# VHH binders against Transcription initiation factor IIB (tfb): the designs that were tried, part 30

Target 1, 335 residues: Transcription initiation factor IIB (tfb), of Methanocaldococcus jannaschii (q58192)
Amino acid sequence: SVDYNEPIIIKENGEIKVVKIGELIDKIIENSENIRREGILEIAKCKGIEVIAFNSNYKFKFMPVSEVSRHPVSEMFEIVVEGNKKVRVTRSHSVFTIRDNEVVPIRVDELKVGDILVLAKELPNIEEDIEIDKKFSKILGYIIAEGYYDDKKIVLSYDYNEKEFINETIDYFKSLNSDITIYSKDLNIQIEVKNKKIINLLKKLRVKNKRIPSIIFKSPYEIKKSFIDGIFNGKDAKVFVSKELAEDVIFLLLQIKENATINKKSINDIEVYEVRRITNIYTNRKLEKLINSDFIFLKIKEINKVEPTSGYAYDLTVPNAENFVAGFGGFVLHN
Below, E stands for the ipSAE of ESMFold2; O stands for the ipSAE of OpenDDE; V2 stands for 0.75 times the mean of E and O plus 0.25 times the DockQ between their complexes.

## First folded at step 16 (VHH; framework vhh_gefurulimab)

Design t03 (from s03 with G54H I57T; at its last look DockQ between E and O 0.01; V2 from the best seeds 0.00; counts 0 for: pae O 15.4 > 2, placed apart)
Fold by OpenDDE, look of step 16:
Structure t03 (fold): chain B 335 residues (1-335), chain A 119 residues (1-119)
Amino acid sequence: as target 1 above (335 residues)
Amino acid sequence: EVQLVESGGGLVKPGGSLRLSCAASGFTFSRYTMAWFRQAPGKEREFVSAIDRHGSTTYADSVKGRFTISRDNAKNSLYLQMNSLRAEDTAVYYCAAKQYYWEDTYDYWGQGTLVTVSS
């Protein structure tokens, strides 16, 4: 079972989004008219939700969830692997490792530091024709990373050394006949944009502040790429104050076949998450047969006993796969 | 003149709740990251919570799940809802403001409000 806060990418009613597994399952169970109880386990049937799971060919695809469950728990284990990817799971839960050139489940209580775990190298890339262009996508990325919007305005913040992007942004909004106000303070530039059309578009696309909108997850590669470029402002690393956004970004990167490391930092006493894009493969490639898989193989760095976030552990049933991807960094978890 | 004025402090029993407020004036509140700090007697000032100008929040581990930071830009106000208070939460709580979270120092500080958790 998985901790409440563990992120999971789902497809619901055609929309792809990253959610907390606990939030998802609590909602399902609490709204279910027919809850089955098996001891301390609460089980509800689920329809219309798909998660990412690997098949016998070691390829990821969206697969339907048939049931969700939760049970009280008093302890969790946090597994930290190379790249500082993390997941919190129960002691008896299984993750995946490599044995005899095969991917096999292994219980958390059997894990040791240094063991190899199977994580996602890449996630299914769904591409649909969407209403946003490459330029907008990049700007949108930046809005989400370093800006916000409300009913009246879009606000973007820049460092003084980001002149190219500042100009790009200004040019973009000028081209749309936007009302632009620029503020300069010290080494920072703030751009306020009033454009009702764009704001309406953001609303239409269900853009939320500090979250990647669903539309991006199903956009063409180039749009995703541009969005990522906007998020990172063309850089290899970005600091996020929102863990959720960092999680979204990690999943999106995986969709475009990019990997990243995650570092928790404190900046002036504020906890932040640095996501660093990596182009180099740091995976164990000793097993040739697995090279073409959708997996990366990372060593466990730490196993820590931790308290559960909500006092519950959560699980999904994915028929025919018996696994699903979740966690901060794309862990493959047993059903 | 820039002012941050904290209020809402007082004596509360363990397990109780308290809501702090910080009223800001003299600067564009909506552009600033706001934070709560606290300083217990004989201890160093420590970070409690922050909310950036975009509404993203962060918390010290010691207060996660118990405290909630929020802001109202229209009212130029910062809030800290403190639930399940503990004796160790006893401190002077300070409101602070800085334009960007990556800055080295906070631009503005309040005078503080005392929170005492005692049976």
Scores: ipSAE 0.000, ipTM 0.203, lowest interface PAE 15.4, mean pLDDT 88
Fold by ESMFold2, look of step 16:
Structure t03 (fold): chain B 335 residues (1-335), chain A 119 residues (1-119)
Amino acid sequence: as target 1 above (335 residues)
Amino acid sequence: EVQLVESGGGLVKPGGSLRLSCAASGFTFSRYTMAWFRQAPGKEREFVSAIDRHGSTTYADSVKGRFTISRDNAKNSLYLQMNSLRAEDTAVYYCAAKQYYWEDTYDYWGQGTLVTVSS
């Protein structure tokens, strides 16, 4: 079972988003007409939700969830692997390791520092036609990462030396017949854009939440890539104040077959997350299925006892697959 | 290698009209904001008009309604139609180009063409 705050990417009513597993499951249980109880375990039927799970070919797919559950707990364990990817799980929960060239479950209470865990190398890339183009997707990424908007205007701030990106932004909004005001002070350039159509689109996409919109998770590769370029402003690393946005970005990177390391820092007593993009490389593997798998293999750096967020631990049932992807960095968890 | 060459200056009576041209070479004309500046004898150079890469225009208050800036990206040319000319318009007129919207400085300048408005 996993902690309340653990991120999980889901498909629900055609929308793809990253949610907290505890928030999702609590809502399903609270809205269910029939709760089944097995000891301390509360179980509810689930329809219309898919999660990412691997199949017999070691490939990730969206797969339906049949049931969700929760149970009280007094302790959790935080597992930290290479790249500082992490997940909080119960003592008896199983994750996946490699044993004799096979991917097998292993209980958390049997893990030791230095053991190898199975994580996601890449995630399913679902591509649908969308109404936004490559140029807007890049600007949308920058707005989510750095921007502000209200009912009347969009405000973007840039370092003075980001000259080409600033011009590209202005060109785009001028092509949409926008009213643009440019302020220059010291080392910063600020752009105010008035365009009701764009502001209404940002509101529909709920951009104020500073989360990656579903339309991006469902977009073609080039749109996803352009959006990521906007988030990172063409650089290899970005510092996020929002853990949730950093989690979204990790899942999106996996969809475009990129990966990242995470470096948690404290700046002026504010906790921030540095996400650094990396290319994915593998050591040699002996099994054909492992060579062609969607898996990456990472060593455990730390195992720490921590307090549960909500007093409950959460789980879900994926028929036949008996696994799902969750956690900060894309852990594969047994169910 | 960058060149801006103004032409069309001359002597004109008050109330008359004149059309200035600027031929550009050595850079991607369509990607630049183009502008006209002028400098009267004994005075500092002053802004007259600009047209950005999307065709949006701005004018100094002193020329608004009398001057019209335009560009032809196919011919790499900038124009200034000057109507209802006044003695105060007497100046050397310069063509200028800048790449970035927010910058106040212009990177390239022409040699200038003299406009004299007198009876």
Scores: ipSAE 0.128, ipTM 0.594, lowest interface PAE 5.1, mean pLDDT 88
ESMFold2 (binder alone), look of step 16: mean pLDDT 91; pTM 0.922

Design t04 (from s03 with G54T; at its last look DockQ between E and O 0.01; V2 from the best seeds 0.00; counts 0 for: pae E 25.4 > 2, placed apart)
Fold by ESMFold2, look of step 16:
Order: structure tokens, then sequence, then C-alpha cells
Structure t04 (fold): chain B 335 residues (1-335), chain A 119 residues (1-119)
């Protein structure tokens, strides 16, 4: 079972999004007509939700969830692996390790620092037709990361050293017949863009939530890549105030076969998350099935006893697969 | 090593036409806003027209409808077609370039070409 706040990427009603597993499961249970109890477990049937799980070829796919469950818990364990990826799980929960060239479950209470865990190297790249192109997707990424909009205008703020990117942004909005006002103050440039069509599109995409829109998770590789380039503004690292946005970005990076390290910091008494991209991942695994898998194999750095967020731990049933991907960085967890 | 070289100036009668050219080198022409300025004897340099890197054009009120600015990025050249010329258009015309939209001043200037509208 996993902690309330653990991120999980799901497909629900054709939408792909990252949610907190506890929030999802609590809602399903509380809205269920028929809750089954097995000891301390509360179990509800689940339809219309898919999660990411691996198949017998060690490849990730979206797969249906048949049931969700929760149970009271008084302790959790936070597992931290290389790259500071982390997940909070119960003592008896199983994660995956590699043994005799096979991916097998192992209980959390049997883990030691230095043990190898199986995590996601990449996630399914779902590609559907979308209404935006590469140029707008890059701007959209920047708006989500740094921008603001209201009923009248879009506001983008740039560091003065981003000169050519600023010009390209202005060029783009001019090509869309936008009314543009530029303010230059000290080391910052602020652009105000008036364009009702674009503002309505941002509202439709619910950009104010500061989350990656579902259409991006469902977009072609080149659109995803362009959006990420907008988020990172051409750099290899980005600091996020929103943990949820950082989690979204991690899952999106996995869809484009990138990875990241995570560094939690405090800046001016505000907790922030630095995500640093890793674009070239190579493996020296010997077995071809493992080399061709969607897995990365990372060493445990820390195992820490922690308190549960909600007083409950949460789980999902994925028939036949008996696994799912969750956690900050894409852990593979046993059902 | 930036150069802006104007040509096409000369003497013309009122109501006549001239076409100015500006040959640019030493910078990436297509990434710059290009502009014409002019300076009449005893007056301050004044804005005439600009064309930015997207092709968007601005004219001073005094020349609107009579002057046409254009650019040819393949030839690194800026043009000003001046029609219905008036005595008030007499000035040295300067080609100018700036790279960034937010800057109020131009980075590079030509030597100027004299346009005289007389008799």
Amino acid sequence: as target 1 above (335 residues)
Amino acid sequence: EVQLVESGGGLVKPGGSLRLSCAASGFTFSRYTMAWFRQAPGKEREFVSAIDRTGSITYADSVKGRFTISRDNAKNSLYLQMNSLRAEDTAVYYCAAKQYYWEDTYDYWGQGTLVTVSS
C-alpha cells in the first residue's frame, strides 16, 4: 500500500493526468454504493480508470484497474533511490527487484540500502491528434511554468539574458495578430499579450491549475518535447514551486525517454523542487530482455520510517499484471 | 564589423519619386528590426518607418500613404520607396538596425544619403 500523496499517472474518460493516489481512491470509495470490507481493508469496485503497468515483455501499458482499497496505517517507509526519486510505502508492500535476471517482487521490510529496485525508464508515448503545434506547445510550457493570464491578457516574464527567446515569443504572438505591450525593468522583461482566442484556449486547457494538460500527455513526441523545452526554457534544470507540476514533468519526461534527478530546496523559506534532466541513459545489462525493457535499475540510498499523510495507505488491483507505476520518479509497485 | 550603406538619394522635384536602398553586412539581417530615420538641416533626427523581423511595418504620420518600406532578407537589403515628395522631405536619410523589440534605441546606423526636394 502507498501513501496518500504519492503521484500516479492515470487515464480516466480519455484524459491522462497525474493525481494523488489517496485523493483518487478516497473519492471512489466515498462515492461507491457497495464497499466490501476484509478485515481493516475497505475495497470498492473500479471502472473506467487505467494505470500504467508492465506486461510479460517488461513493457509498460495503460491497463484497467478493477478494484481500489485503503486501510488504516500508523507507519510508512520512504524509499529513496539514485537521483533522489522517492516513494512512501507500507512495510509489507512489495516493490520489484532483479534476481537471477528476472524481475521479481520483494517486500519493503526485506530491503537494504544498496539493493537494486526496478523503476520506469520510459512510459507509453500515447499519440493522438491535437489542436496545437510545436510553436504553441513551447509557449504553453513557458506559460504554465512562468506565466499568468486573466480575462484580458497573458503576462510572461523573462530574465534579460533570455533575449532571443523573448524575440521569438513576440514574433509568434505577432503572427497571431496579438496586441503586445513590452515592459523593461532592470534585469526583467515583461510581455503583456492581448488575444481573446488564445486566452479562451488557455481557459479550456485549465492552465490556471499549473498542471500539464491532458492533451500534452496524449500528444506526439515532438509536441511533448517542445512543451518540455518551453518548461525548461532551453536549460537542463528547472526549479518548481509546485510539487504537483514537478511530478507531472517527471512523468512527461519518461514519455519522451528522458529521466531526471530531483533536489528539494528551500529558497526564501519556500519549499521548491529542482528537476534536472538526464537525456542520455545507457545500460550495461547483459540479458537482452532487460536491455530492451522499459525499466531502469537504481540503487536504494535511504530507507526512512515516516508517518502516513492521511492515516491510511492505498492500493490498486490491476488484474493479470499485479503491478502499477507510482511515486515521485516512477516506481514499480506490486498490487 | 557591421556596415549599413545607403544609396539612391539625390535631387528631385516636388511630387516626384525616389527609391532608397540600404545594403547591410556584419550581422544576421533577418533577426533585426530595420528602420529609416531622417535629419533635416537644423532639426533633430526623426523616425520615418520601420519593418520588424516578422514584416510588421510602422510609419510616421508625416509619410504614411506616400512612403513604402520593404526588406529583402535574401539580399540583406532594406528599401524605402518615396512617392509624392515634398520640400519637407528634404533630409539626410539614415538606415538603422536594432535586434531586440524592447530597446528604444537602434544599435547600428548608416552614413546617410541626401535627399533634396526642390523647385
Scores: ipSAE 0.294, ipTM 0.742, lowest interface PAE 3.6, mean pLDDT 89
Fold by OpenDDE, look of step 16:
Structure t04 (fold): chain B 335 residues (1-335), chain A 119 residues (1-119)
Amino acid sequence: as target 1 above (335 residues)
Amino acid sequence: EVQLVESGGGLVKPGGSLRLSCAASGFTFSRYTMAWFRQAPGKEREFVSAIDRTGSITYADSVKGRFTISRDNAKNSLYLQMNSLRAEDTAVYYCAAKQYYWEDTYDYWGQGTLVTVSS
């Protein structure tokens, strides 16, 4: 079972989104008319939700969830692997390792520091024809990373050193005949944009502040890439105040076949998450049989006993796969 | 070396027309907001018109409806079509360039071209 806060990519009614597994399952169970109880385990049937799982060919695909469950728990284990990717799971839960040239499940309580775990190298990329261009995508990335919008305006914040990008942003909105106000204070530049059409577009696309909109996850590679470029502003690293956004970004990077490291930091007593894009593939593909897999193989750095976030552990049933991808960095978990 | 060279100035009668040109070199012209300024004798330099990177145009109220600013990025050239000229338009006209929208100062200036409107 998995901790409440563990992120998971889901497809619901054709919409792809990153959610906390606990939020997802609690919602399903609480709204279910037919809850089955097996001891301390609460089980609900699930329809219309797909998660990412690997098949016998070691390829990832979206697969339907048949059931969700939760049970009380008093302890969790946090597994930290290379790149500081992390997942919190119960003691008896299984992750995946390599034995005899095969991917096999292994219980968390059997794990040791230095063991190899199987994670996602890349995630399934669903491309739909969307009505956004590269320029907008990039700007949208920046809006999500360093801006916000409401019914009246879009606000973007820049570092003084980001002059070219600032100009680019201004160019874009000017080209759309937007009302733009620029504020310069100290080493920061703030742009306020009033454009009803763009705001409406953001709403239409269901853009939420500090979250990657679902439409981006379904967009063509070039749009995703441009969006990422907007988020990072052409840099290799970005600091996020929102853990959720950091998680979204990591998953999106995986969709474009990029990997990243994540570091939790404190800046001015604020918890932040630094995501660093890595160009090098951390693949210990020593085994020919696994060369064509969608997996990366990372060593465990730490295993820590931790308290559960909600007092519950959560699980999914994925028929025919018996696994799913979740966690901060794309862990492959047994169901 | 960055250069802005104005041309097209001269003597014209009231009601007449002139077209000023500014040839730019030594920088990426398309990345700059271009502007015309003018300075009359004994007066301070004043803004006339600007055209930014996107082609957005602004005019001083005093020239609105009479002057037209344009640019040709392929030729690295800025233009000012001046119609219905008045005596008060007499000034040295300067071409200027600035890179960033939020900056008030222009990075580069030409030497100017004299426009004299007299009967």
Scores: ipSAE 0.615, ipTM 0.867, lowest interface PAE 0.8, mean pLDDT 91
ESMFold2 (binder alone), look of step 16: mean pLDDT 90; pTM 0.915
ESMFold2, look of step 18: ipSAE 0.000; ipTM 0.079
ESMFold2 (binder alone), look of step 18: mean pLDDT 91; pTM 0.917
OpenDDE, look of step 18: ipSAE 0.000; ipTM 0.220

Design t05 (from s01 with I57T A97R K98S; at its last look DockQ between E and O 0.01; V2 from the best seeds 0.00; counts 0 for: pae E 21.6 > 2, placed apart)
Fold by OpenDDE, look of step 16:
Structure t05 (fold): chain B 335 residues (1-335), chain A 119 residues (1-119)
Amino acid sequence: as target 1 above (335 residues)
Amino acid sequence: EVQLVESGGGLVKPGGSLRLSCAASGFTFSRYAAAWFRQAPGKEREFVSAIDRYGSTTYADSVKGRFTISRDNAKNSLYLQMNSLRAEDTAVYYCARSQYYWEDTYDYWGQGTLVTVSS
């Protein structure tokens, strides 16, 4: 079972989004009219939700969830692997390792530092024709990373040295006949944009501040790429205050076949998450047969006993796969 | 002149709640991140919570789930809702201005407001 806060990418009613597994399952169970109880386990049937799971060919795809469950728990184990990807799971839960050139489940209580775990190298890339262009996507990425919008305006903040992007942004909104106000103070540039059409578009696309909108996850590769470029402002690393946004970004990167490291930092006494894009392979590729898989193989760096976030552990049933991807960095978890 | 003025401190019993306010003046509050710090007697000042100009929040582990930081830009105000207060939460609480959470730019501080949690 998985801790409440563990992120999971789901497809619900055709929309792809990253959610906390606990939030998802609590909602399902609490709204269910027919809860089955098996001891301390609460089980509810689920329809219309898909998660990412690997098949016999070691390829990821969206697969339907048939049931969700939760049970009280008093302890969790945090597994930290190379790249500082993390997941919190129960002691008896299984993750995946490599044995005899095969991917096999292994219980958390059997794990030790140095063991190899199977994680996602890439996630399914769903591409749909959407009504946003590459330029907008990039701007949208930046809005989400370093801006916000409301009913009246879009606000973007820049460092003074980000001249190229500042100009790009200004040019973009000018091209749309936007009302733009630029503020300069303390080596910071703030651009306020009033454009009702764009704001309405953001609303239509269900864009939320500090979250990647669902539409991006199903956008074409180039749109995703542009969005990521906007998020990172062309850089290889970005600091996020929002863990959720960092999680969103990690999943999106995996969709475009990019990997990243995650570092929790304290900057000026504020805890932040740095996501660093990496192009170099840091995975263990000793097993040739697995090279073409959708997996990366990372060593465990730490295993820590931790308290559960909500006092519950959560699980999904994925028929025919018996696994699903969740966690901060794309862990493959046993059903 | 830039000014931050905290209020709302006082004596509260363990398990109680308190809401702190910080009134900002002399600058455009909406353009700046803000944070709460606290300093207990004999201890160093420590980070409590921060909120950036766009509403993203962060919390110290010690206060997660109990404290909530918020802001009202229209009122140029920063708030800290403190629930389930503990004795160890006793401190002078300070609000601070920072333009960026990723930079050491806490350039203005309030005078502080005392929160005492005692039975």
Scores: ipSAE 0.000, ipTM 0.204, lowest interface PAE 17.5, mean pLDDT 87
Fold by ESMFold2, look of step 16:
Structure t05 (fold): chain B 335 residues (1-335), chain A 119 residues (1-119)
Amino acid sequence: as target 1 above (335 residues)
Amino acid sequence: EVQLVESGGGLVKPGGSLRLSCAASGFTFSRYAAAWFRQAPGKEREFVSAIDRYGSTTYADSVKGRFTISRDNAKNSLYLQMNSLRAEDTAVYYCARSQYYWEDTYDYWGQGTLVTVSS
């Protein structure tokens, strides 16, 4: 079972989004007409939700969830692996390791520092027809990461040295017949854009939530890549104030066959998350099935006893697969 | 800026030898594992050999006993001594740096150096 705050990417009613597993499951249970109880477990049937799970070929797919459950707990264990990826799970919960070239479950209470865990290297790239082009997707990423808007205008701030990106932004909005005002002071450039169509689109995409819109998670690779390039402003690392946005970004990076390291920092007494992109990931595993898998194999750095967030631990049933991807960095968890 | 620059490739007869070099710059080389990969025409890039930061080495079965990986941290350099070369060793050879904290994944690559083994 998994802690309340652990992120999980889901497909629900045609939308792909990252949610807190506890919030999702609490809502399902509290709205259910038929809660089944098995000892301390509360169990509800689940329809219309898919999670990411691996199949017998060691490939990740979206797969249906049949049931959700929760139970009271007094302790959790936080597992931290290389790259500072982490997940909070119960003592008896199983994660995955590799043994004799096979991916097998192992209980959390049997783990020790230095053990190898299986995490996601790559997630399914779902591609739908979308009406957002490559240029807008890059600008959308920048707006979500750095900008703001209200009913009248969009405001984007740039470092003066980002001249190529500034010109690209101006050219794009001019092509859409936008009213553009540019302010400069010292090494900062601020661009104000008035365009009601674009503002309405940002509202439709719920950009004020500072989350990756579902349409991006469902977009072609080129759109996802362009959006990520906008988030990172052409750099290898980005500091996020929002943990939720950082989590979204990591799942999206996995969809485009990238990965990341995470560095939690405090800047001006504000907790922030530095995400550093990793591209061109290769493994020196010898077995063809493992080389071609969607897995990355990482060593445990820490195992810490921690307090549960909500007093409950949460779980999902994925028939036949008996696993799902969750946690900060894409852990593979046995259900 | 992280850079890895390979050199030492060329044409060699079967049974011959070559030494490849990789010059590293823009990072503390001694903190990282490093590896050689190769890519033959029309094939996927494949692992050749790796050396961790403590000098422990790993080799693909196809090169074991013929190739020797080494590093010189004082010169920020990685080497591959290739002996008893065969036609199937013909490929572009790439130097790679491990991800810090992730010793079996590689995040930076050189442009490659061509090794051709033929009569």
Scores: ipSAE 0.000, ipTM 0.152, lowest interface PAE 21.6, mean pLDDT 86
ESMFold2 (binder alone), look of step 16: mean pLDDT 88; pTM 0.903

Design t06 (from s01 with A33T I57T E103P; at its last look DockQ between E and O 0.02; V2 from the best seeds 0.00; counts 0 for: pae O 13.4 > 2, placed apart)
Fold by ESMFold2, look of step 16:
Structure t06 (fold): chain B 335 residues (1-335), chain A 119 residues (1-119)
Amino acid sequence: as target 1 above (335 residues)
Amino acid sequence: EVQLVESGGGLVKPGGSLRLSCAASGFTFSRYTAAWFRQAPGKEREFVSAIDRYGSTTYADSVKGRFTISRDNAKNSLYLQMNSLRAEDTAVYYCAAKQYYWPDTYDYWGQGTLVTVSS
């Protein structure tokens, strides 16, 4: 079972999004008319939700969830692996390790620092036809990372030395018949964009939430890549104040066959998350099935006892696969 | 070698009309914002009108409704149609071009053409 706040990427009603597993499961249980109880365990049937799980070929796919569950707990364990990826799970929960070239489950209470865990190297790249292009997706990433909008305008801020990005942005919006105003103060350049059609599109995409829109998770590789380029503004690292946005970005990076290290920092007593992209990911394994797998194998750095977020631990059932991907960094969890 | 060469200046009576032309060479004119500036005797050079590569125009308040800027990218040319001319329009008119929207500074300048509005 996993902690309330653990991120999980799901597909529901054609929408792909990252949610907190506890929020998802609490909602399903509260709306269920037929809750089954097995001791302290509350169980509800689940329809119309898919999660990411691996198959017998060690490949990830979206797979249906049949049941969700929760139970009260008094303790959790936070597992931290290489790259500072982490997940909070119960002591009796199973994760995956590699033993004799075979991927096998192992209980959390059997883990030691230095043990190898199985995590996601890449996730399924769902590619649907969408009505946004590369240029808009890049601007959308930048707006989510650095901008804001209201009913009248979009505002983007730049350092004065980002001349090429400033002009790229202005040129794009001018090509869409937008009114542009440029303000300069000190070393900061602000551009204000008035375009009602674009503002309405940002509202439909719920850009105010500062989350990756579902259409990006469902977009072609080149659109995803362009959106990421907008988020990172051409750099290989980005600092996020929102943990949820950082989690979204990690899952999206996995869809484009990139990975990341995570560095949690405290700046002026505010927690922030530095995500540093890693390209050219290689596995040091000899067996062809492991080389061709969607897995990365990472050493445990820390195992820490922690308090549950909600007083509950959460789980879900994926028939036949008996696993799912969740946690900050894409852990493979046994169900 | 980049060149902007103005033509069409001359003497005209108040209320009259005049059309200025600017021939551009040595750069990709269609990718630039093009503009007219003017400088009257004893005054600072002032903005008159600009047209960007998408055809969007701006005008100084003093010339709105009387002057019309246009461009022909196939001929690498910029034009200024000046109607309802006044004595205060007397100035040397300069053609200018800039590559970037920001900063608002012009990269290339012509040598100017004199427009004199006098009875």
Scores: ipSAE 0.171, ipTM 0.632, lowest interface PAE 4.8, mean pLDDT 89
Fold by OpenDDE, look of step 16:
Structure t06 (fold): chain B 335 residues (1-335), chain A 119 residues (1-119)
Amino acid sequence: as target 1 above (335 residues)
Amino acid sequence: EVQLVESGGGLVKPGGSLRLSCAASGFTFSRYTAAWFRQAPGKEREFVSAIDRYGSTTYADSVKGRFTISRDNAKNSLYLQMNSLRAEDTAVYYCAAKQYYWPDTYDYWGQGTLVTVSS
């Protein structure tokens, strides 16, 4: 079972989004008319939810969830692998490792530091025709990363040295006949934009501050790429205050066949997450099938006993796969 | 001299209401985002609510639906209407102002006003 806060990418009614697994399952169970109880385990049938799971060919695809469950727990184990990707799971839960050149489940209580775990290298890339262009996508990325919007305005913050991006932003909004105000203080530039059309578009797209909107996850590669460029300002690393946003970004990167490392830092006494895009290969490739798989093979760096976030552990049933991707960095978990 | 002066604090029963005021002077208040923070005994200062120069408001989850922030630029004043007060709302409440959204630091702070919610 998985801790409440573990992120999972889901497809619900055609919408792709990253959610906390605990939030998802609590909602399902609490709204269910028929809960099956097996001891301390609460089980509810689930419809309309898909998660990412791998098949016999070691390829990821969206697969339907048939049931969700939760049970009380008093302890969790945090697994930290190379790149500082993390997941919190129960003692008896299984993750995946490599044995005899095959991907096999292994219980958390059997794990040791230095063991190799299987994580997602690449996630399914669903592309739909959407009503956003590359320029907007990039701007949207920046808005989400370093901006804010409400019913009245869009606000973007830049470092003084980011002249290219500042100009790009200004040009974009000017081209749309926006009301733009620029403020400067020390080494920071703030751009305030009033554009009702764009704001309405953001609303229509259900854009939330500090989250990647669902529409981006199903957008064409070029749009995703542009969005990422906006998020990172063309750089390879970005600091996020929101862990959730960091995870969103990581999942999106995986959709465009990019990987990243995550580093928790403290800046001005604020906890932040640095996501660094990586182009180097961290995979331990032994066989062709593994090489051609959607997996990345990372060594465990740490295993820590931790307290559960909500006092519950959560699980999904994915028929015909018996696995799903979840966790901070795309862990493959047994169901 | 720049000043933010809070008022309106006091003792109130649970479920009661209180309205805090903050008077700004010495700077162009209308150009600033204004906010309320609070600090309970033995706890860290926490964000309560903010209102930007355009009137957009944000609230901490803990006060959403109960508190309302407003401002009067003509009077250089910030307000916090607190309804349905709870014991956990007991704190020193501070008004603050910042000119820019980023960084998330406030330029000016008030001295604070004590709100005590007790039966």
Scores: ipSAE 0.000, ipTM 0.241, lowest interface PAE 13.4, mean pLDDT 87
ESMFold2 (binder alone), look of step 16: mean pLDDT 90; pTM 0.911

